VH-VL binders against RNA-binding protein 26 (RBM26). Designs and how they scored, part 1

Every score and structure here is a prediction.

Target 1, 75 residues: RNA-binding protein 26 (RBM26), of Homo sapiens (Human) (q5t8p6r532to606)
Amino acid sequence: TKLELRKVPPELNNISKLNEHFSRFGTLVNLQVAYNGDPEGALIQFATYEEAKKAISSTEAVLNNRFIKVYWHRE
Unless a header shows other numbers, all headers, positions and changes below count from the first letter of the chain; Kabat numbers aren't used for antibody chains.
ipSAE, averaged over its two directions, is called F for ESMFold2-Fast, E for ESMFold2 and O for OpenDDE. V2 adds 0.75 times the mean of E and O to 0.25 times the DockQ between the complexes of E and O.
[cut] marks letters that were taken out.
The coordinates of atoms that the task and the answers printed are left out; those that the model quotes come from them. Centres of patches stay.

## First folded at step 1 (VH-VL)

Design d03 (framework fv_denrakibart)
Fold by ESMFold2-Fast, scan of step 1:
Structure d03 (fold): chain C 75 residues (1-75), chain A 122 residues (1-122), chain B 113 residues (1-113)
Amino acid sequence: as target 1 above (75 residues)
Amino acid sequence: EVQLVQSGAEVKKPGESLKISCKGSGYSFTDYWIGWVRQMPGKGLEWMGIIYPGDSDTRYSPSFQGQVTISADKSISTAYLQWSSLKASDTAMYYCARQGYDEYWGSAFDIWGQGTLVTVSS
Amino acid sequence: DIVMTQSPDSLAVSLGERATINCKSSQSVLYSSDNKNYLAWYQQKPGQPPKLLIYWASTRESGVPDRFSGSGSGTDFTLTISSLQAEDVAVYYCQQYYSSPLTFGQGTKVEIK
């Protein structure tokens, strides 16, 4: 249910902007910016696996930035 | 000094394979995307694709997907562009160029290689 | 895909006169979240690689003379050379970096008349 974002420019790495983008895929239960001490990292947690899978499978660029990367969160 | 140095000119026959290189120096190679741009003789610039050397994430222009392979070896700060089977229509100047990160994320190409001329003829 | 169209294809300008090059994108390259235009201008002289002149539509790259300026927003952009010098003879390209695939205009050749 958890996705990890990397390479988020600091000016775009805020709760409001990330919530606006990812909430269209489902219900967000947790959202952390500057995740794991990385000012360009973020953690996005959806209520369900299907919602998270829809988000990571989307061809839409995160915040219209093609260089932001989306991964399944490990650990 | 920040620079990209490309491999020398190549003269090949149709059907042959080829791999050209682009070596970065003077900066953190894994922190910047490297793009490849084709310029056919007397024509304009065409973006082929980009790679992020830190994790080898590659993205291709639809026109070049399946036609070429872009790769990188971060241990020697070098990106590559390769063809499995060259065609006469691949005759062109090929440039590599750095696309920035952070202040330059998703930005313009600020540093360019000198170009590699590839000539494909019988 | 965003198509970039430049006009004119070529222009001849006397030394010291103003040169104006236009670039139009088929879709807006203005990103609403950061309010930046993802548009760059490059200069290419014969036998040389392109050189970045302007990024974010109007920001001059370091070392670029102030006679070069970029303007515009959304879909319509202009590169202006306020007083053409002999070394400015080149082909100029606009480029969008808003979305993949990255695309360039066809180029505008600037010559001295």
Scores: ipSAE 0.007, ipTM 0.682, lowest interface PAE 8.8, mean pLDDT 86

Design d04 (framework fv_denrakibart)
Fold by ESMFold2-Fast, scan of step 1:
Structure d04 (fold): chain C 75 residues (1-75), chain A 121 residues (1-121), chain B 113 residues (1-113)
Amino acid sequence: as target 1 above (75 residues)
Amino acid sequence: EVQLVQSGAEVKKPGESLKISCKGSGYSFTSYWIGWVRQMPGKGLEWMGIIYPGDSETRYSPSFQGQVTISADKSISTAYLQWSSLKASDTAMYYCARLEDYGYSWYFDLWGQGTLVTVSS
Amino acid sequence: DIVMTQSPDSLAVSLGERATINCKSSQSVLDSSNNKNYLAWYQQKPGQPPKLLIYWASTRESGVPDRFSGSGSGTDFTLTISSLQAEDVAVYYCQQYYNTPYTFGQGTKVEIK
C-alpha cells in the first residue's frame, strides 16, 4: 500500500500539496516528506492496495510535473 | 560478514537443465535487489536481470528475457538463475551482485565469487 | 539502450605513473533534477569478480585507495589512477545505471609497461 516518490522538487515536496494530489485516489494513512533523508523523496501510504494501484497506474503527472517518479515502496 | 556466496562450477551437456544459486548473508536480503551478470570467456560484462527478494519482482535485460529464469527464496536468503535447456553458447562465468534501491542507488556494490558454467559434449 | 564505449582498449603504464581511462555514453546519464551522474566504475583482477571502485561518477567506495578518482559529467567520464601500483593490473569497466538495461563498457585492460 505504500508508494515512494522520487525527484519531487523541494518546493512541491510538502504534505498539503501531496495530499491534494493523492487523496483523490483514496484514503491516505501516512504521508512523509523528505523521506529517507532525500529532500526530493516522499512516502505515500494508502488504506488499501487498490487505492495505491490506482495512483501508480495514473497517466497524469504528479502535481503537473512529469519528472516526479512514482514507485512501489520496497521494505 | 556481508557476502554473496555462489554455488560451485558446473559441467553440462547441451539440452540439460541447470539451476545455480547465490546466497546472501550478513545483511537484510529482502531489502536489496540481486542481479545476475554474464561474462563469456575473454569478454566483458553483460547484465542479465535483477530480482527483489522481498516480493520476487523481476526485471530482465531484453537479450535474456525468455532465455533464463531468475527466482529467489527469501526464507533461505538465496537467489537463483535457471536454464531449461543449456546451449554451448551459455558457457560463461556467471556472477550475482547486490544493488541498492534506495537513494537512487542502482550500482553493484557487492559481488559473489562467480559460478563457471561449461556446456560441451 | 545506452551504449557505453571505453578508450583505450588497452593501456600500459610504468609503476608510479598516471593511468587515465575514458568512458563515453551514447546519451546523457546526468539527471538534471538531482544533478547526479548515474555512472559507476569497476575493477576486475585476473580470476576475481568485479569490485566497485566509484559510483555517482566521482564518489569513491569505502576502502578504495585515494589514488583512484572519477570525473566527468553527462556523456564523458574519466577514471584516473594517479600512481599505478602492481596490484592495479586489471580490466576496468564503466557502467551506467540511468536506464535499464544496465550497460557496461567493453573494458580497458591496464598493464605495467
Scores: ipSAE 0.000, ipTM 0.617, lowest interface PAE 17.6, mean pLDDT 85

Design d05 (framework fv_denrakibart)
Fold by ESMFold2-Fast, scan of step 1:
Structure d05 (fold): chain C 75 residues (1-75), chain A 122 residues (1-122), chain B 113 residues (1-113)
Amino acid sequence: as target 1 above (75 residues)
Amino acid sequence: EVQLVQSGAEVKKPGESLKISCKGSGYSFSSYWIGWVRQMPGKGLEWMGIIYPDDSDTRYSPSFQGQVTISADKSISTAYLQWSSLKASDTAMYYCARTPYEDFWSGYFDYWGQGTLVTVSS
Amino acid sequence: DIVMTQSPDSLAVSLGERATINCKSSQSVLYSSNNENYLAWYQQKPGQPPKLLIYWASTRESGVPDRFSGSGSGTDFTLTISSLQAEDVAVYYCQQYYSTPLTFGQGTKVEIK
């Protein structure tokens, strides 16, 4: 249910912008900016696996930025 | 200055393979997404997929996933659309087109190739 | 998938008169975070590729005459040609880029009366 974002420009790495982008795919239960001490990192947690899979499978660039990458979060 | 030049018209038989091309010039080719759009005779426009040439990150429309392969060779500023086995229903005009932002995918297309007409008949 | 529906399917307008084309999306294409409508308009003349006219619902592409204007927000959009010229005979398409797959309207054919 968890996705990790990398290479998010600091000016775009804020809760409001990320919530509005990712809430289109499902219900967010957790959202952390600057995740794991990375000012360009973020953690996105959806309520269900299907919602997270929808988000990571999207061809839409996150916040219109090709450099922002979405990965499955590894524990 | 910015141009997308596509390969010439193709006449093929069902079951044959085909690879058509789209060559960009006048801009940093590897930094812009290239999309492919199908237009069947007398019909509207259908988005097939896009590719970012620098890393070959490719995204497909669900309707075209598994039916075609999109690829690119950034060393020669060329994107490709390929079929392993053509069907009569593939008869259409195929356009390549560029998204406007360098390094960003916006999803609208500012420059278009002239189109490649593909005719598949027995 | 977001379905784009244009109206009318065809339109005959006299030279110098106003032409209005409507486009409706099955869900909103307004992104609240940047307050932008992810909607574009294209012109396609016979035997030619589509040409971008308008993007972000109302921004005119460089080199496009000011008689072309786009308006609307959310689900309802309009392309207006204020004074139709002979060179404007074409099929016009709206396109959403809010989500994938990218989708186009069915097209509106504009003819001279």
Scores: ipSAE 0.007, ipTM 0.680, lowest interface PAE 9.6, mean pLDDT 86

Design d07 (framework fv_denrakibart)
Fold by ESMFold2-Fast, scan of step 1:
Structure d07 (fold): chain C 75 residues (1-75), chain A 123 residues (1-123), chain B 113 residues (1-113)
Amino acid sequence: as target 1 above (75 residues)
Amino acid sequence: EVQLVQSGAEVKKPGESLKISCKGSGYSFTNYWIGWVRQMPGKGLEWMGIIYPGDSRTRYSPSFQGQVTISADKSISTAYLQWSSLKASDTAMYYCARVGKYSWYDTSGFDYWGQGTLVTVSS
Amino acid sequence: DIVMTQSPDSLAVSLGERATINCKSSQSVLYSSDNKNYLAWYQQKPGQPPKLLIYWASTRESGVPDRFSGSGSGTDFTLTISSLQAEDVAVYYCQQYYDTPLTFGQGTKVEIK
């Protein structure tokens, strides 16, 4: 259910912007910016695996930024 | 007039440390990424990494991660490339170059280049 | 990593004739959201740093003569010099800036016949 973001520019790495983008795929139960001490990192947790899978499978660039990478957490 | 001026040629022995510089002028130094590119004698161009001087964020090529350190001092509009322990295989021309001006990432290529710093490492 | 491959490694062209250099990327460098190809071309003359010629695959940098043109999309790109001049003798490099690490082609040396 958890996705890890990397390479998020600090000016885009805020709860409001990330929530606007990822809430379109499902219900967010946790959202952490600057995750794991990385100013460009974030953790996105959905209520269900299917919602997380929908988000990571999207071909749409996160916040219209191709450098932001989406990974399964611990993958 | 935008200019990037690099420090002079260096002749070093294996195991020695080295720090070379790249000074920007004619533009807002803190608003543009600076990249470092290596060119070994008779070879092509290899990207080493970039730094955003405004907050010192860096991105490295995996091939250079842990081998060099890129830093910047925005008070004097200067970026640096540093080795803790040089190897003979570090013999190369090193260029600094300014990256894109359309976003916080390289979106236009390297538009201005320094003249290069020749580093020779021999025993 | 996105691997950039140029062809040919070198070519000799007579003055006034067309020179064509190809560049292939191992993955698409076309970004669908802005419909831009994140591909640049550089010219490097002996003893000099590289000089940006073209960015966004086909946009000429200010001051670059119009005999230089870039074309292509996705994975296949071409730099064309429509009428080679003596001052065009150089090594030419393509570069992707779609993703890190930023990568260059191996270079194509252009000489006069």
Scores: ipSAE 0.012, ipTM 0.686, lowest interface PAE 8.5, mean pLDDT 86

Design d11 (framework fv_denrakibart)
Fold by ESMFold2-Fast, scan of step 1:
Structure d11 (fold): chain C 75 residues (1-75), chain A 125 residues (1-125), chain B 113 residues (1-113)
Amino acid sequence: as target 1 above (75 residues)
Amino acid sequence: EVQLVQSGAEVKKPGESLKISCKGSGYSFTSYWIGWVRQMPGKGLEWMGIIYPGDSDTRYSPSFQGQVTISADKSISTAYLQWSSLKASDTAMYYCARDTVYEYSGSYYTYFDYWGQGTLVTVSS
Amino acid sequence: DIVMTQSPDSLAVSLGERATINCKSSQSVLSSSNNKNYLAWYQQKPGQPPKLLIYWASTRESGVPDRFSGSGSGTDFTLTISSLQAEDVAVYYCQQYYSTPLTFGQGTKVEIK
């Protein structure tokens, strides 16, 4: 249910902007900016796997940036 | 002022290796992508690939994957384009250009706002 | 890959006349999410690198004269030079940045009659 973002510009790496983009795919349970000490990293957690899958499968650029990377979070 | 300064013209023979450079100044080098664009004599523009110097993340056009290597040395604000073995068909003008990912708050863009002067590479026997 | 096609390949226009260049993409470069067209226009003069003129289809880059304008949406785009000046003789390229690989049109050469 967790997606990890990399290459998020610091000016876009805030809770409000990321919530506005990702809440369109489902219910967010957790959202962490500057994840793991990376000022360009973020962690997005959805309530369900299906919602996270919709987000990662989307063809729309995250926050208007084609180079922001979306991965399944691996622990 | 923002500048991208490229290395000088090269004349090479087929089979030789080559590494050309693109030095950025006047901005945070590690905060922008650097793309490489080829222009063959009398032809249009072809995107080869792009690198983010902050962590060396590199992406290639499928047609250039395996033909060239893109790298960067952030300690001297310089990006590189390298061939292990040149071909006559590599004769072209090569441009580096900055991709605008950190322009302002709330939005940013992925177009090329500043270009280097170009490096002419001639490969002939 | 998104293929960019420009027309015409070359255009001869008298000084002070309007020049119109067209660019078509093989698929839409309009984002439904942010309602922006991922399309730029560049000018390249002989012996010089390309110079950014227009981005997001219609936003003019700082320092670019107001006689240059971009229009269109989705798959059909136009660059207009309202009153051609001698310094505008160049090749003009459209470029999409909707998806990688980034692709350019083949170029349109603008000449004085």
Scores: ipSAE 0.006, ipTM 0.655, lowest interface PAE 11.1, mean pLDDT 86

Design d12 (framework fv_denrakibart)
Fold by ESMFold2-Fast, scan of step 1:
Structure d12 (fold): chain C 75 residues (1-75), chain A 119 residues (1-119), chain B 113 residues (1-113)
Amino acid sequence: as target 1 above (75 residues)
Amino acid sequence: EVQLVQSGAEVKKPGESLKISCKGSGYSFTSYWIGWVRQMPGKGLEWMGIIYPGDSDTRYSPSFQGQVTISADKSISTAYLQWSSLKASDTAMYYCARHGDYWEAFDIWGQGTLVTVSS
Amino acid sequence: DIVMTQSPDSLAVSLGERATINCKSSQSVLYSSDNKNYLAWYQQKPGQPPKLLIYWASTRESGVPDRFSGSGSGTDFTLTISSLQAEDVAVYYCQQYYSYPYTFGQGTKVEIK
């Protein structure tokens, strides 16, 4: 259910902006900015695997920024 | 064998409704997006939209939004394309196609359903 | 929307000779973070559905002969058939899957001369 974002510009790496983008794909149960000590990192957790898969399968640029990369978070 | 099998050819009159199908087999149907592509006689390919069968999330091309309805029934691994009222301009070959992993494009295609709408 | 334009519209090539098809996108389809071009090539023979040949601009789909190759980056892409065979007579389409709506080029018809 967890996606990890990398290379998020600091000006876009805030809870409000990321919630605005990712809530379109499903219910967010956790959202962490500056994840794992990376000021350009974030963790996005959806309620279900299907919601997370929809988000990562989207070809839309996150926050209109192709620099932001979305990965499956490995525990 | 991974395959998509579409319903047979249709001959209809303007104003009639129609629903055509695309049945997946040989893979996890709920784990892949299914897209629909139109090809008018003698013309190229037009992407209409996609659906994620796991929860029926559907996305349309702006050109087809409101013109058709895309749906899926995951219990029978089948996706659908539906018109409430056909027009002569809907005459075309319609393909369904599976979107591959990691945005690898459309890797598996159905054989196509020919829809002819004439008065 | 990203507009895909192919050239030429039709191409006649002798058996065993190289065929080259170009595809241009109105916007870049290169995702800088993963350095991948979200561009695919399809082959469509008369009476058949399209068949995926190439994805990510240059990765050949399993089972596709090595005479087919894709190249290019950003907005300019090429499909090359190094030694044309009779079974390669078809219409070839490029497609971007970088952003919605997905769009196809108009197609290039390849014939034997």
Scores: ipSAE 0.005, ipTM 0.643, lowest interface PAE 12.2, mean pLDDT 86

Design o01 (framework fv_vorsetuzumab)
Fold by ESMFold2-Fast, scan of step 1:
Formats: C-alpha cells, structure tokens, sequence
Structure o01 (fold): chain C 75 residues (1-75), chain A 119 residues (1-119), chain B 111 residues (1-111)
C-alpha cells in the first residue's frame, strides 16, 4: 500500500499539495514529506493496495512535474 | 488481457492521406499514453509522437510536424494517426504502442499497419 | 536529438554461446540515478516487444539469460546462453527527451 516519491522539488513537497493530488486515487492513511531525510522524498500510504496501484499507474504528472517519480515502497 | 488492434493494410498514391486506427482493450484507455512508431522496409524504428488520451494533448517528432495529426475517441477506446501529403518514402509498417508519461517504456504494441505509397 | 548507436550491426552466435550487444547514447540518459533507456526484441514479422526497462530491469516473462547493464552513455544487453527462439533484431531506446530515439538495431542469428 505504500508508494515512495523521489525528485519532488522542495517547494512542492508539502502535505497539503500531495494530499490534494493523491486523495483523488483513494484514502490516504499516512503521508510523510522529506521522507528518510531526503528533502525531495515523500511517502504516500493508501488504505488499500488497489488505490495505491491506481495512483502509480496514472499517466498524469504528479503536481504537473514530469520529473517527480513514483515507486512502490520497498523495505 | 491487454490488446492493441490496428486497422488493415493501405495502398495510397503520392499526395494522398492515410489514417491508421488503434483500438485498445483490456485496460482503462485514458490511463496510458499512446505512441506511434514507424518502420520502413528493412530499417529500424522511428518514433513519430504520442497522444495523451485523457487530455488530447500531443507531441510530434519534428520530422513529421506539419504532416501528422494524432487524435483519439474515448467512447470506443481508439487512437488515430493521420499522415498527409504521402511520399514513397512513407512506405512503412506503422505501430501504436502503449506507454506512461515521460520516463517510461512501451509495454504493449499493436500488430502493425502496412502502408504502401506507390504510383 | 540524442543519437543511439548499437554495435555490432549483426551477430552470428552458436547455440548456448554468449551474445553481447552494445548501445551508446550521444549524451547521458542518466538523471538522478535512473537511466532512461530500454531494450526491445523484434522477431521477423512481429512488432517489437519490451525486453528490459530502466537499463537493467527484466520485463515479466523474460528469461533469466537476458540481462542489461551500464549507465549514462554506455549500455550492454547480454544473452548468456543463446537459444533458437532468441533469433531477432534487438533495439535500444532512450526515453530521456523527445524525440524518443532508437538504435539502428542489432541482428542476432545462429551460425
């Protein structure tokens, strides 16, 4: 259920902007900016796998920025 | 099962236009970009452009700007590529291919449409 | 435009032998640790099929004998033990900037 964002410009890496974008795909249960000490990183957790899959499969650029990358979170 | 099914072979005279279709099934049509790539006989692959089926926005390679138009019809999950003012060197197999927004890859391809331009 | 150059133009390799194909980009396709390049396989009379993406990630269903490596401008596709079904033309592609460009292709044949 967790997605990791990389290469988010610091000015776009805030809770409000990311919540507005990703809430369109489902219910967010956890949202962390500057994740793992990376000022350009973020962690997005959806309530369900299907919601997360919908978000990562979207062809829409995150916050209108094509360089923001969305990955499945791996531990 | 994801499928991209293209229209059949075309034979055209120089100066004519051709419109190739690509019907998508097995996925949400508006969630993926549709790319067009051509391959002349015995030659390599050449990218022509892409269309975002959700917005209708297009990007074309400079070599085809002014002659190519890409459109889609979301009601029938079909993308179109029209090439005008055909020349003999437009003889090629034309492919549609599914991809994500920039940074991605083409994971599914249509079977190809052979377009022959001859007098 | 980024030019992708493959070498060799053709390979004739015995069954079970290693085949190596190189691809060079005219400028780096690396951005923040990610290589914006992919490999495709095209068999006669068929459309290309995705083989490897992001330089080294094997597509689902692709046999373990296929591997990709490299970074920046120099990339390699390796087939560790060539099988009859691997006879095809292989293309590298950059997805770093438009227009997206392919290499000229490398034909792999069995001798």
Amino acid sequence: as target 1 above (75 residues)
Amino acid sequence: QVQLVQSGAEVKKPGASVKVSCKASGYTFTDYYMNWVRQAPGQGLKWMGWINPNSGDTTYADAFKGRVTMTRDTSISTAYMELSRLRSDDTAVYYCARGFYEGSYFDYWGQGTTVTVSS
Amino acid sequence: DIVMTQSPDSLAVSLGERATINCRASQSVLYSGDNYMHWYQQKPGQPPKLLIYWASTRESGVPDRFSGSGSGTDFTLTISSLQAEDVAVYYCQQYYSTPYTFGQGTKVEIK
Scores: ipSAE 0.000, ipTM 0.616, lowest interface PAE 17.5, mean pLDDT 84

Design o02 (framework fv_vorsetuzumab)
Fold by ESMFold2-Fast, scan of step 1:
Structure o02 (fold): chain C 75 residues (1-75), chain A 123 residues (1-123), chain B 111 residues (1-111)
Amino acid sequence: as target 1 above (75 residues)
Amino acid sequence: QVQLVQSGAEVKKPGASVKVSCKASGYTFTGYYMNWVRQAPGQGLKWMGWINPNSGGTTYADAFKGRVTMTRDTSISTAYMELSRLRSDDTAVYYCARDTSYYDLWEGGFDYWGQGTTVTVSS
Amino acid sequence: DIVMTQSPDSLAVSLGERATINCRASQSVSYSGKNYMHWYQQKPGQPPKLLIYWASTRESGVPDRFSGSGSGTDFTLTISSLQAEDVAVYYCQQYYSTPLTFGQGTKVEIK
């Protein structure tokens, strides 16, 4: 259910913008900017695995920035 | 070795659509984004959008959204850009250009360009 | 959208002299030590050619008289000793966010 973002420009790494983009795929239950002390990192958690899978499978650039990379979060 | 070869010049009437092709060779087609750039006579460069040939995902500039469609055929390493509801001010040279890989943070820029396709829209 | 503004619109330089082109972004196109902007050269009847990427890295095969510098919002392309074959229009491009945008172009001519 958790996705991790890398290479997010600081001006785009804010709750409102990330929520706007990722809420299109499902219900967000957690959203952390500057995740793990990384100012270009973020954590996105969806209510369900299917919603998270839909988001990571999307071919659209996150926030119109193709350099933002989406990974499955591995704990 | 790397080449982008575009389809030939087109003359269209207002209201028609045009589909330009860009055939890639000499590299792994799915490893690099493909951009489309327009240049009207005597004008500068206008980015239209890009396609990820691996996923088929696209991003379009707002000025062209609703009229442009970018696709690709991985079996023949060819990208396509279709522009509909043509107007006289769509008269331009249309270029495809290879971009760096999403995963390559060291290389950059549109390093290879097609020769351009002239599209003339007139009645 | 990030607006890229070049100056001057047109530049006439004598052969062998230095040519300087400036490019200003409406917001910073730099992040974490990297500058998301590129320079292209376009000669009449030809597609654009990549000259400089990431603001200061010269593309393979580009003569060393071409150099790029700058960061943030203010960038410069320098041709240290203009040659006849350098007559062209030069474009800067921001690669920081979509839509990707180009400057309006600077025409470089022999004086």
Scores: ipSAE 0.008, ipTM 0.671, lowest interface PAE 9.2, mean pLDDT 86

Design o03 (framework fv_vorsetuzumab)
Fold by ESMFold2-Fast, scan of step 1:
Structure o03 (fold): chain C 75 residues (1-75), chain A 121 residues (1-121), chain B 111 residues (1-111)
Amino acid sequence: as target 1 above (75 residues)
Amino acid sequence: QVQLVQSGAEVKKPGASVKVSCKASGYTFTDYYMNWVRQAPGQGLKWMGWINPYSGGTTYADAFKGRVTMTRDTSISTAYMELSRLRSDDTAVYYCARGYDLEWSYGMDVWGQGTTVTVSS
Amino acid sequence: DIVMTQSPDSLAVSLGERATINCRASQSVDYSGNNYMHWYQQKPGQPPKLLIYWASTRESGVPDRFSGSGSGTDFTLTISSLQAEDVAVYYCQQYYDTPYTFGQGTKVEIK
């Protein structure tokens, strides 16, 4: 249920902007900016796998920025 | 073993289109972006774009926008790159290359063997 | 777009001597302590092979004689003791931003 973002510009890497984009796909239960010490990283956790899958399967650029990368979070 | 196997060499006339395939094996196809890079005879490497095999989303270099289309078929772990309205200066070796790793953020660590495309009248 | 410029275009070094290749990015590729700059080796008739990622980390199986250094905009690939099998064209590449861009390549030959 967890997605990891990379290459998020610092001006876009905030709770409000990321919540605005990702809440369209489902319920967020955890949202961490500057994840893992990376000022352009973020962790997005959805309530369900289906919601996370919908988000990562979207062809829409995150916050209208094609350089932001969305990945499944690996443990 | 992790491997990318590309389709064979093609000879095309100006104005035609070419579709190159790249079959992945030995890893989860949807976990890595697939890049396409070309190299004209005696010249350097030029990035064309990439596809996210999970979503089908693509990013193309401006020089190829309008002529290039990247697709994939997850059921057979194969990526495709189609280049239309071919010109003589599209003569090149075309490579697919596995990109970004989730945890480690590598560059392009696995490459196909290349597909030679010759455009001549 | 980020422009990558290599120097020299070609390099002839005696067997066992040090080879040094430089790469300059038109803007910084430094991010969170990592430099998103990679080095590739290409031998005639073969696809490129990743040698070094994050400017200085050797890819698995790459001999210790290959090392990368630098940060920000200025990077160096060093082959401490050139061997016959190292004759190839070497490319730097930025992985910081799309479009990903390569340097023009440096041809390394034995003199």
Scores: ipSAE 0.006, ipTM 0.663, lowest interface PAE 11.7, mean pLDDT 85

Design o04 (framework fv_vorsetuzumab)
Fold by ESMFold2-Fast, scan of step 1:
Structure o04 (fold): chain C 75 residues (1-75), chain A 121 residues (1-121), chain B 111 residues (1-111)
Amino acid sequence: as target 1 above (75 residues)
Amino acid sequence: QVQLVQSGAEVKKPGASVKVSCKASGYTFTGYYMNWVRQAPGQGLKWMGWINPNSGGTTYADAFKGRVTMTRDTSISTAYMELSRLRSDDTAVYYCAKTYRGWDYSYMDVWGQGTTVTVSS
Amino acid sequence: DIVMTQSPDSLAVSLGERATINCRASQSVDYSGNNYMHWYQQKPGQPPKLLIYWASTRESGVPDRFSGSGSGTDFTLTISSLQAEDVAVYYCQQYYSTPLTFGQGTKVEIK
């Protein structure tokens, strides 16, 4: 259910902007900016796997920024 | 006046590391990405990576991953590029170059003068 | 990686004549109507200098004889009337995705 974002510019790496984009795919249960000490990292947690899968499968650029990358979070 | 001033030429032995500096002036250092580009003698330009001086976040080209480290010191508006485990084919001129803006206007509008690094035994 | 291929590798043109350099990207560098490709000029012993960004926008201070055109995958740099100071190597570069990549360069000489 967890997606990891990389290469998020600091001006876009805030709870409000990330919530606005990712809440369109489902219910967010957790958002962490500057995740794992990476100022350009973020962790996005959805309520369900299907919601997370919908988000990562989207061809739409995150926050209209083609450099932001979305990955499945590996623990 | 916007300018980038790089450190002087270096001669290194194979296996050593080199750290090149790039001092920025005339603009807000943290507002623009800093690129590093390598040019071997008689060859073209090869992008090594960039750093966001505001966050310290970096992206490296695969050819240099594991050997390159990019850092910055915002108190003196200086970016650094360290290349380790030097080989003879790392002999090149190394350039720093700023983007026009951050992520949205990503062309390299200002370049440093270059730092010649020679790797020989 | 996006591969940028220039043609020709070298070009000899008489003073006052037109020089044309082509650059082809292995995939489109257009995003939302903007082409993320740029042209640089490099003279011997000097760093590269930005000439044209976003395929066709001339950098401030660059003479009007330099122009860029094209979109998607095929781009052209034109020097309408070659001057002696234009002798240099010209590079195209994409900024669509990392790693950023340059063409191999086109050397422009006077015939």
Scores: ipSAE 0.006, ipTM 0.696, lowest interface PAE 9.8, mean pLDDT 87

